# VH-VL binders against a6w1c8, part 33

Target 1, 192 residues: a6w1c8
Amino acid sequence: MSLSINAVARTQEGKGASRRLRNEGLVPAVIYGGETAPVSISFKDNELLKAVGTPGFLTGLVEVTVEGKTEQVLVKALQRHPSTGAVMHMDLQRAQADKAITTRVPLSFINAAQSEGVSKQGGRLTVESKLAEVRCLPANLPEVLTVDVIKGQLDQIFHLSDVILPEGVELVSLLKGEDHDQPIARIGKSKR
Short names: E, the ipSAE of ESMFold2; O, the ipSAE of OpenDDE; V2, 0.75 times the mean of E and O plus 0.25 times the DockQ between their complexes.

## First folded at step 19 (VH-VL; framework fv_masavibart)

Design j4 (at its last look DockQ between E and O 0.09; V2 from the best seeds 0.00; counts 0 for: pae O 7.3 > 2, placed apart)
Fold by OpenDDE, look of step 19:
Structure j4 (fold): chain C 192 residues (1-192), chain A 124 residues (1-124), chain B 110 residues (1-110)
Amino acid sequence: as target 1 above (192 residues)
Amino acid sequence: QVQLVESGGGVVQPGRSLRLSCAASGFTFRDYAMYWVRQAPGKGLEWVAVISYDGSDKYYADSVKGRFTISRDNSKNTLYLQMNSLRTEDTAVYYCARGFTYDELYGTYYFDYWGQGTLVTVSS
Amino acid sequence: QSALTQPASVSGSPGQSITISCTGTDSDVGDYNYVSWYQQHPGKAPKLMIYKVSNRPSGVSNRFSGSKSGNTASLTISGLQSEDEADYYCNSYTDSSTYVFGGGTKLTVL
């Protein structure tokens, strides 16, 4: 079910090492977390490009195989060349079954067209946030979070609290308090 | 609450060196790109440098390239700017700023939090 | 690279709407949607008001809006208030992997 990608362990560390690696068509990355020491790895840039372009790679659990050993990880950081968009570095956190993880999950808005705000009042749904940060056990990590906007009226703003949360999943922002209930979408006449 | 506090500013002669620090708190420092931006007295803002979350990538304005070095110590939640070969035109308030985090895991292109700045005066 | 071009000053009366332009080139404002706007009161640090051309951070008044056409980005402030009197700076990412600020605009509320 999880996406998979192969990597190679690297031992070369130090100044300029990452840049040299990138020049060789490789992308440096690190796997960290748990009781195991961090592992420096590299991906082939073409393989990583394909993987990054695959839905769920950046927001879901990924299986990384290094020298025959497979680990389940989350992409915690992705650095791209600001101009070219090429992946320059990736930070991967090990996922442990018994430890809560924090990651961003895509939001899916449903029933917008049927909402009164859209269907009767001439509004359009504008998405303010495409992702939401969640905390959950790996086994409970959803592929997507759903927001039902069927009851939406014109000029209505939807917030994180409107997200339908699966069992065992928490929204990180809401854990911080009600003042962190951020807007995520709006039904309005114009797109923002 | 996000806080950035710059320090290390002062008066220095041209050609000398100075090291600025920015102490960060109230957020996971290691997750954010950090920036230096300066403002000469009575003038506008000028981008100086950026450093990636892990320090693996750095970019500089042409005006400081080869003279300034941006660095960070994530274990200390501190951003640094090593300024060498200082010039009179380097006189400015130096701000540290946090990079804005998108909902996507992609690059940072905005500055959402700023320190109050530290004044660097280069004068003979 | 040279700074983005902003008018040196703009003014408006309370309740009015004003617009500040920020003109760049194909290598910055034109190529990227990474335009941001910052408000700076005297003696204070800049504050992010708009990011990604037209998005407002949480806590920023909806009176502030942003847009872009070609190589020109615009900040519009509606319902002008005395507290809006400040310097405003635009910023854009560039093809050279750098960031460039506008020269700044002083907004006076009459």
Scores: ipSAE 0.022, ipTM 0.547, lowest interface PAE 7.3, mean pLDDT 88
Fold by ESMFold2, look of step 19:
Structure j4 (fold): chain C 192 residues (1-192), chain A 124 residues (1-124), chain B 110 residues (1-110)
Amino acid sequence: as target 1 above (192 residues)
Amino acid sequence: QVQLVESGGGVVQPGRSLRLSCAASGFTFRDYAMYWVRQAPGKGLEWVAVISYDGSDKYYADSVKGRFTISRDNSKNTLYLQMNSLRTEDTAVYYCARGFTYDELYGTYYFDYWGQGTLVTVSS
Amino acid sequence: QSALTQPASVSGSPGQSITISCTGTDSDVGDYNYVSWYQQHPGKAPKLMIYKVSNRPSGVSNRFSGSKSGNTASLTISGLQSEDEADYYCNSYTDSSTYVFGGGTKLTVL
């Protein structure tokens, strides 16, 4: 996407340096990957809060500018403050639009309350997997993968093969064979 | 099913103290930040306080800072609000609400489950 | 503590669509995508209906949708039903790690 954000290079690392940066309203981050050495950077916390709330920032390519030089990156990981949820640290991976990536994407189960299993048969949806590993080009990376459970019945088990996949997105586990079609949710009491 | 049940509300005179409790069930309590939100009679919602999953960090609205203390006991799955130096303006229904886990990539900035509330009345 | 601006009341007939607005400033609504909406029936606790402007949690009817334009977030309820009669509150999370609620909107189903 056309998302961009400015960052400042930093030379100090470690817990002490990171704490000082956060006390100054800065969020430490690291850019890894590619043929280039890792770069330690920081973002202004309010600019980062705006960015992570922007559609596509966490799920697509982002241009990060450090001292006038830009890099295409994908958000790899976040660390959040335990009481406020504010981003405390960010790991960024260098990425190219024409190269497939492998990453984990959240699963969203929709329409459980409207299903017969829940609404009429006394069941409840129990989620067993919150994430699924996908392979796709960066432009195809979804923010979330949907599992529609509207037709769910009591005692039904949903599997990775029940995930609604956008064009260009593959589930890595299913590429390993049909015996890797693991359960992801069920309507029922609970597992043993 | 997620359940949050507040207790400890009642009628108290200005300047006195009261402690609220919130019993949690149906989820792993120790993985979640917890909130107090209040609602004065006939009025809207006001955020009061937050506590991290392990209790190490606490944050308060300016209106209650220095008077209220949020705490939790993860062994009992219980959230607390100690309210000191109560004022008539503190009269409200007090709700506990569930926040987010710190490990979630797409952190939450909303209150996904609420208790039924407990009424605190501060009057002479 | 600042409040977001909501209309005091909105009404509609069964089957119609209605929209509830929530207006703030650049610093609370315009710049951020952390708006959430809560439904509260009389005597009951609030219930989350929409988060991050337009996302619907599992178990919430697809008749509820959210959007934002500029400094105004909107909650839209299609196919209005009598059980939708309730108070509705918006909320926005800001960079100061605080939550700002709207004043609330009473929805009446005629």
Scores: ipSAE 0.018, ipTM 0.600, lowest interface PAE 7.3, mean pLDDT 83
ESMFold2 (binder alone), look of step 19: mean pLDDT 91; pTM 0.940

Design j5 (at its last look DockQ between E and O 0.07; V2 from the best seeds 0.00; counts 0 for: pae E 12.7 > 2, placed apart)
Fold by OpenDDE, look of step 19:
Structure j5 (fold): chain C 192 residues (1-192), chain A 122 residues (1-122), chain B 110 residues (1-110)
Amino acid sequence: as target 1 above (192 residues)
Amino acid sequence: QVQLVESGGGVVQPGRSLRLSCAASGFTFSDYAMYWVRQAPGKGLEWVAVISYDGSDKYYADSVKGRFTISRDNSKNTLYLQMNSLRTEDTAVYYCARGFDELYGTYYFDYWGQGTLVTVSS
Amino acid sequence: QSALTQPASVSGSPGQSITISCTGTDSDVGDYNYVSWYQQHPGKAPKLMIYKVSNRPSGVSNRFSGSKSGNTASLTISGLQSEDEADYYCNSYTDSSTYVFGGGTKLTVL
């Protein structure tokens, strides 16, 4: 089950309105995508803070309920206050079952400790990328992508191509060509 | 090739106004938050302002809050900094920079303009 | 937040390897692998040299490398060349969703 959060529809739009909302402890957002018109909404800042702190909220499908209507959305943009870090605005894209979405998904590296590079050769796994951008249908969106580094040797670099991809999931970088196979981790003696 | 070109710098007296521009090219301008960073002569780097990708959010360093206004025109691929009530301490080279983030956090500035000098002197 | 701590200056001879340290706190360098380094020649704009502690952007020489241990990030320049003479700034993301610069280090090539 996807994460759920409540919002209220906004009647006023614009920068001034957004500022007012923020002063009231609300966070402005917009839901867009599909055949329906964009909808301006607001979240309670405390609720949103909790949601943002929940794993998967920023990388997975979210159910947003507005005026009793629930929609599946993907967080496509999040603006933060550069000094406080507070969420100031969000763009939410409607997920359509028949349309591919693009989003970043967390990477999980497994079996590092058991790898030869770590267990026998004294290396340590260093993560270069925590996220990978994927393209898939909403139904195929994984919560996490796994990279098995069990065969890792000292000084070995792992790339996007080493990611175990679920069915229907593509890595956006790899779609651009082999020269876009970016490093995502390495086993080395240097500490993170 | 990503390019950022600042303009509009010059010499002004305290209390006056100046408007800087940054022309962007070589990338989808509307996809990125843009920043102004300044550097006083012989000093380090200081963040000045940020504007979100769509211009809906603007934030400023305390040192310039209420005096400076950041804006952008995505149709023109241009970033602006309106500087009002200029002070001598505002004297600096002003750089526009493109922010790169992971999971909506700005972690580093991957491209910088060459900067434009603003001198505030009586 | 206070600036990250860098040595004011470092020096080395051509061909040598030098390291510039950048010390922060648990709330910035310690908690995140989001340290970046910038090179700035006199009268020029900063250039991104390292991001995410140890990654080099395209076009940056492999002589530049980055690492981190605890609350200290390091920029290492191997095979020092005259063109490396510049100011270097570190930057780190913080737990307040901000970023902080170091004070800068002047590298002199002897």
Scores: ipSAE 0.024, ipTM 0.560, lowest interface PAE 6.3, mean pLDDT 89
Fold by ESMFold2, look of step 19:
Structure j5 (fold): chain C 192 residues (1-192), chain A 122 residues (1-122), chain B 110 residues (1-110)
Amino acid sequence: as target 1 above (192 residues)
Amino acid sequence: QVQLVESGGGVVQPGRSLRLSCAASGFTFSDYAMYWVRQAPGKGLEWVAVISYDGSDKYYADSVKGRFTISRDNSKNTLYLQMNSLRTEDTAVYYCARGFDELYGTYYFDYWGQGTLVTVSS
Amino acid sequence: QSALTQPASVSGSPGQSITISCTGTDSDVGDYNYVSWYQQHPGKAPKLMIYKVSNRPSGVSNRFSGSKSGNTASLTISGLQSEDEADYYCNSYTDSSTYVFGGGTKLTVL
């Protein structure tokens, strides 16, 4: 859903400036795309830490406020410190209302406990894919995609084609053909 | 079941070297940053070193910089700590710990080994 | 020395609730810093009890809860039991250092 964070414009750009910003507790970022020139910004690292830990921030539309003006963006890339995981730099792409976006959306598997495979046949749901890549207009971007496994039986495999799709949302892998209808979950014994 | 098992501790004299190992099992070792944390007898916890999931980045506490080297062998699921120029203040139980989260950064240590005791006697 | 301050000891009777504090600077424990808590029984390795201020790992009793207010994080243990007797450490990643532990708090169950 629509998450928000404040940022400040930055006048210093480039790799050397980015290192200095991080030493001062700021995380450099860039907003690009659309019909507006790229904008260099920074986030307070502790504020960004909270935001990144919020579900949907990395996979959904985010409102970024710079000097009182808000922009809807999608997190396209993060550079993380390889040992601490701290965000070192972010790339943010502007979401244009009339232009399709491609991003990954969480999968939610519902009704597993009520399925015969789990409730009566001793199975456990094993999730193999937590995200699915979608293409849609920004207004159609779902918070989550649902897979209903109520009819699941022991040893059943669920595929990308089992995902419930809202209107205007396409699964990128399925656009490549039936050979790309990959498994996303299965009901089976505890050893996978 | 995640398991971390340290080994290689013992009694050594100041100025000598010792190599610690940590055997990992029950998870994909090469996906995680790994840590060494130590605890002097009767004292609190102190972070010692960290190594990135692929071994390309290494960081150390100021107290051990230049003397200790962290390393890993992802083919053997093993973390190492080479301790050179040991001092009496290095006497501690040394723990290996897992801390990296695949989706988010690491800010906590979710699994710990049992520890191995290093005693540096003057 | 540790930048995170914990009381050296706390005590409580079975069934009571107790709270252990962890106080730092604005940059150590402020509104946006994550805090984690570890339990350590004598001779044992630390065990993660709370992460990201208030999250509980699988297998940790719901009697353990975490919170933060201002520059102080708190670990609360309700329904105190004899097996809760242990040392408790807070930990934070801060912009002044990579990783900081508190000095530890010994919990005694009377």
Scores: ipSAE 0.000, ipTM 0.471, lowest interface PAE 12.7, mean pLDDT 81
ESMFold2 (binder alone), look of step 19: mean pLDDT 91; pTM 0.939

Design j6 (at its last look DockQ between E and O 0.40; V2 from the best seeds 0.00; counts 0 for: pae E 12.4 > 2)
Fold by OpenDDE, look of step 19:
Structure j6 (fold): chain C 192 residues (1-192), chain A 123 residues (1-123), chain B 110 residues (1-110)
Amino acid sequence: as target 1 above (192 residues)
Amino acid sequence: QVQLVESGGGVVQPGRSLRLSCAASGFTFSDYAMYWVRQAPGKGLEWVAVISYDGSDKYYADSVKGRFTISRDNSKNTLYLQMNSLRTEDTAVYYCARGSTDELYGFYYFDYWGQGTLVTVSS
Amino acid sequence: QSALTQPASVSGSPGQSITISCTGTDSDVGDYNYVHWYQQHPGKAPKLMIYKVSNRPSGVSNRFSGSKSGNTASLTISGLQSEDEADYYCSSYTDSSTYVFGGGTKLTVL
């Protein structure tokens, strides 16, 4: 089940308007994609911050309700305050059931402690990438991608190709070619 | 290994200027927002300034606004703090810190700190 | 900008568990899971111990844990060791779009 959040349509655009909104405790955003025109909206800042702090909000499908109309969207871009990281603006892309989407999904590494590299050789798993970009239909969008590191040895590097992919899900990097098989984790000694 | 090394601290008189530097290594400097945080002797931590990864955005604490300027040279992996019109209350150890964020939640925290450099403003 | 409220000092014996509180308002600690904890030994730079209320960075002992209830965040140190003697600071997001630090807590290991 997708997360849900309420928004309000806005008519004013530009840097000045956005600043005014933020001063009023609102966060500007835009919904775009599909055959319909882009819609400028605003969120209540506190509600949005809570939502952003909820697992799956930034990596999954979200239902946004604007003036009684609900749309399924993906968070595609965030503008963050440089000092706090608070969201200052969001780009939201409409998701259509019959159209492939591209988004980032969390990686979960399992069995690290039981791996030979960690349990016997004194290594530690270091995660280099916490997210992976996937392409799939909305209905096939996973909540998490799993990487089993049970066979991991000391100094072993894990790559995107080691990710267990569900049916209908592709890794965008791997689609670009073998040279794009990026490292995502390593078992190494804790002291570098 | 991530390293931050501050320099430029010293003793200055009120009204004078001082420029601090922070040399960064062990990571892609241009990917991170950088911060200055200071600590007066025997006191707590106080946020001073922040600069975005590309230097396009800068923010300051009210206590230093108009007097301090934060900047960076990504080609040299160096962060700067130009301190003008120094006051006795500016006396502190100044730390540079790297701002990191959780991509899943979008909030910054200070994951690495330099050793600090002492600035003493006294007549 | 008011600092978050921490006890000035706490103490414990080796092996004990201690908790340091960090109290804010509904507009900071209460509203957001955005509380961080830093450890600072005398004459040293602060070190990140907990981020986002309960997350532990790599290399930080599992003896350190964080939680939040209402407007109060807590840092718990279990199995207290002499090396844990230090100052501890909490920090949080504020509605003013800035960071605020607590006043700091001095932990003494008896």
Scores: ipSAE 0.031, ipTM 0.637, lowest interface PAE 3.0, mean pLDDT 89
Fold by ESMFold2, look of step 19:
Structure j6 (fold): chain C 192 residues (1-192), chain A 123 residues (1-123), chain B 110 residues (1-110)
Amino acid sequence: as target 1 above (192 residues)
Amino acid sequence: QVQLVESGGGVVQPGRSLRLSCAASGFTFSDYAMYWVRQAPGKGLEWVAVISYDGSDKYYADSVKGRFTISRDNSKNTLYLQMNSLRTEDTAVYYCARGSTDELYGFYYFDYWGQGTLVTVSS
Amino acid sequence: QSALTQPASVSGSPGQSITISCTGTDSDVGDYNYVHWYQQHPGKAPKLMIYKVSNRPSGVSNRFSGSKSGNTASLTISGLQSEDEADYYCSSYTDSSTYVFGGGTKLTVL
């Protein structure tokens, strides 16, 4: 099931227009990619706040309706105010069902507290990467990628290859070779 | 180990100024939004101010707006609170806190706090 | 402009479960916003106990859990122990895009 949200087309662009939109409770965004020219749009802040808090909105296909016309998009970038969490801008990439997309997906580390490294050996999990870049068809795009650290020992380093991958999902770094299997978390005595 | 250490508190008369500092260590200071939170004696927590990771945005509680200025020096890993025109009701323990999130950008919570520094405003 | 409402105090006997409520509006507690919980022992700084409604940070006992229903977030402490005696605060963003704390709840272990 695709998530949906309504947007308003905008003809005013640029730095001044974006600030004016935000002052009026509107969040600027752009839809780009595919065979069509980029379009500038805006969202109502209250509608967008609800949408971004919904599971799957930031990592799944979203239907955006602009003046009665619907486009399938992926949230490519979301800029929030770093101090208040307010959404400042969104970049949306058009998705075509038969073409692979590349985007960043959150990593979720589970079972750290139950691991021997943490529960018995005095370790703590330090997360070094919160996102991983994936390639997949739009229908296969996961909301989140899980790293199960239940078997973790003190001083163990977890890498991209430890990520649990759903069918049809590839990690972009690992496609470049095994020497791109970067660390993503570790169990150690001090938080890094 | 993440550490936040406040300093600069003391006893001052109403109408005077005071500057608080918060020394940060054990993490990349410039990656985090920083907060000041205060607690009057026997009272609850009150958010005072926030500054973005690069210092570009600052927000204040209405009770201190126009009198307090938050700032940071990322080269010194230090957060500041300049408090002008102090009033008796500003008497509190002042904590610095690190804003953290596991979303792309937003929904901050305070995962590390300093021990606080006491500011007493009395005639 | 809508404050987060917590009971002023709650008490329980060792071994009991207790729940502390935090009530606000759709925009500060509702389904699209998050609530966080902090514990504060006397003379100490606050400690994060629950973030984003129900997540427990490392080092927090699994006796602490969080939930949300409608416009009310709840912190539940099971197997109450004397060390749980403290003040507890919820927090969230408000309609004005600022941070607020609830008034705090003093938990007494009898």
Scores: ipSAE 0.000, ipTM 0.470, lowest interface PAE 12.4, mean pLDDT 82
ESMFold2 (binder alone), look of step 19: mean pLDDT 89; pTM 0.922

## First folded at step 22 (VH-VL; framework fv_masavibart)

Design g1 (at its last look DockQ between E and O 0.24; V2 from the best seeds 0.00; counts 0 for: pae O 4.6 > 2)
Fold by ESMFold2, look of step 22:
Structure g1 (fold): chain C 192 residues (1-192), chain A 124 residues (1-124), chain B 110 residues (1-110)
Amino acid sequence: as target 1 above (192 residues)
Amino acid sequence: QVQLVESGGGVVQPGRSLRLSCAASGFTFSDYAMYWVRQAPGKGLEWVAVISYDGSDKYYADSVKGRFTISRDNSKNTLYLQMNSLRTEDTAVYYCARGFTYDILEGLYYFDYWGQGTLVTVSS
Amino acid sequence: QSALTQPASVSGSPGQSITISCTGTSSDVGDYNYVSWYQQHPGKAPKLMIYEVSNRPSGVSNRFSGSKSGNTASLTISGLQSEDEADYYCSSYTDSSTYVFGGGTKLTVL
């Protein structure tokens, strides 16, 4: 899980400064959280574009190096250009090894094609949630959470409680009670 | 079932205008950036224009800047391309394509659904 | 630099595997993972087959796979079938915040 990226500390802030940074090929970002003051940084836009396309960068722990010092962070927010999709700003939260974190992790639905609902009953898997919010220590953060739908039948609905959880990982919604066991996928009739 | 249906193509003379429409159904149209992509007869694909989910921001290929205007009406689930000052090199099949959604954890830098296209022929 | 290079044509027999290449630069293919592949049958619209270099959308056969090495992305089709005969285009999102397409490859199934 050792994703890393270099950044430069910045002293300029505000919309005018952010616009000038982007014109110079730099993307403004902020590291916040913990007991340390927020730090304004910037990334080279091409380095950030590469990083964003790397699996685990947006959902996992990332090591950010600023002037030779490293911090473990999670990406908490992105701002994208409305028509191009280019990253314009990023918010990063510090992760401490002994403190639980809350973040969203991708769901992976496996074995749909082999299920009776899909292979024999004319169904198709429809995914309704691509992410689930988890709580865990940083060392326990999974890259993905698996939902095995091999036993799925036509018209079956899968819920958060069907997610396979690694040791030390909790689903935030399920901690709120049984009424929060939301649907995440279903096998329904295939359209022609 | 996601569907995109283009209309408004036809034969026109150089210098004239056409307006293309793309009717969208089967998804929340106002959550997506939308694209026009064209393909000249016997040629490859060429990106033309993109419009943001709310229509506030637009971006064009150099080949059409100043002549084409992309727009959308989210209340009618319809995407438009106004093509002015048409040239013979604008002759192509025009496709509308669904672009990216604005979820922060999805970078949809690809076109997952396409319409069947509408032919525009510009000839004297 | 803004164009992706594909072979004009490729052929294979039923049951064989074939690979279609897509070569660009570091600015579009080499440094980034935003290559996608589209299949287009004659007179039809393109269909997304692969995104983000190697990901297969739901409903696309596992006979289609994607990979990248250096500045070259590849689409591999295993177990060729007659319905695979089509034009194939690669595309990439670039660090200039725009898209480029390859010139297309005509696949003939012998």
Scores: ipSAE 0.383, ipTM 0.742, lowest interface PAE 3.2, mean pLDDT 87
Fold by OpenDDE, look of step 22:
Structure g1 (fold): chain C 192 residues (1-192), chain A 124 residues (1-124), chain B 110 residues (1-110)
Amino acid sequence: as target 1 above (192 residues)
Amino acid sequence: QVQLVESGGGVVQPGRSLRLSCAASGFTFSDYAMYWVRQAPGKGLEWVAVISYDGSDKYYADSVKGRFTISRDNSKNTLYLQMNSLRTEDTAVYYCARGFTYDILEGLYYFDYWGQGTLVTVSS
Amino acid sequence: QSALTQPASVSGSPGQSITISCTGTSSDVGDYNYVSWYQQHPGKAPKLMIYEVSNRPSGVSNRFSGSKSGNTASLTISGLQSEDEADYYCSSYTDSSTYVFGGGTKLTVL
């Protein structure tokens, strides 16, 4: 079940309007995608904070209700203040059942402790990437992508190609070519 | 190196006013939200106030609301706490702390750097 | 604003694991994943140990871990060491756009 959040349509746009919204405890956002024109909206700050703090909100399908109309969307961009972390703006892309979506999905590394590199060779798993961008139909969107590191040796680097992909799910980086097989984790010894 | 140095503490009588300062260095002060946190002698930490990076937003604990004013001068890299109508229960070490965000997907407000604090004693 | 509820004290022997609880309400710990933990040695400023329930800042030992269930957050310290003896405070963001601390827990290493 997708997360849900309420928003209010806004009529004023621009940097000044956005600043005013933020001063009022609101967060500006935009919904775009599909054949429908983009819609400028705002969220209540506290409600959005709750949502952002909820697992899956930033990486999964979200139901946004605006003036009684509910749309399924993905969080495509989240602008935060670079030092405070306050959400300043959010871009939301409409999801359609019959159209492929791209979104970030959390990576889950399993069996690290049992791996030879960790259990026998004294290494530790260091995660370099917590998310991976996938392309799939909304119905095929996984909550998490699994990387099994059970066979991991000391100094081994894991890449996107090591991700166990569910049916219908593609890694966007890999679609660009083999040279885009990015490292995502490593088993190594930490320097003192 | 990030440094926060509090000053202005001292002994005052109830009802009086005191102004604390926190001198910041080693980072771009104007980019960060700043906080005051206090600790009564032998007691726990108590959140006091927060001010946004540009000073546009301020929030206070209920215990100090209406009496304390948080402010900042970014040109001087200094955080302030104006304390009016001081009470005995305001006696505490006052810490200034920097708010930090880890990244754009994770991390909101947490206090990654603290000063050593300045003692405020309110006694008759 | 009432402080988050922590046990006044906990104790453990070296090498053991201990857990400190932090109980709030749906208006703070329950509604947000913005729980932090701070370690404070006597006469020293607090040190951030955990942020957002379970994340460790750089430089913090992996012996420290955090979790949350319902309105209760927990700090677990594994492989207890003498240096871990300190006061520990939890904190949380609140619906009022403020922060609240727990009452603190004194950890004694036996």
Scores: ipSAE 0.024, ipTM 0.643, lowest interface PAE 4.6, mean pLDDT 89
ESMFold2 (binder alone), look of step 22: mean pLDDT 89; pTM 0.912

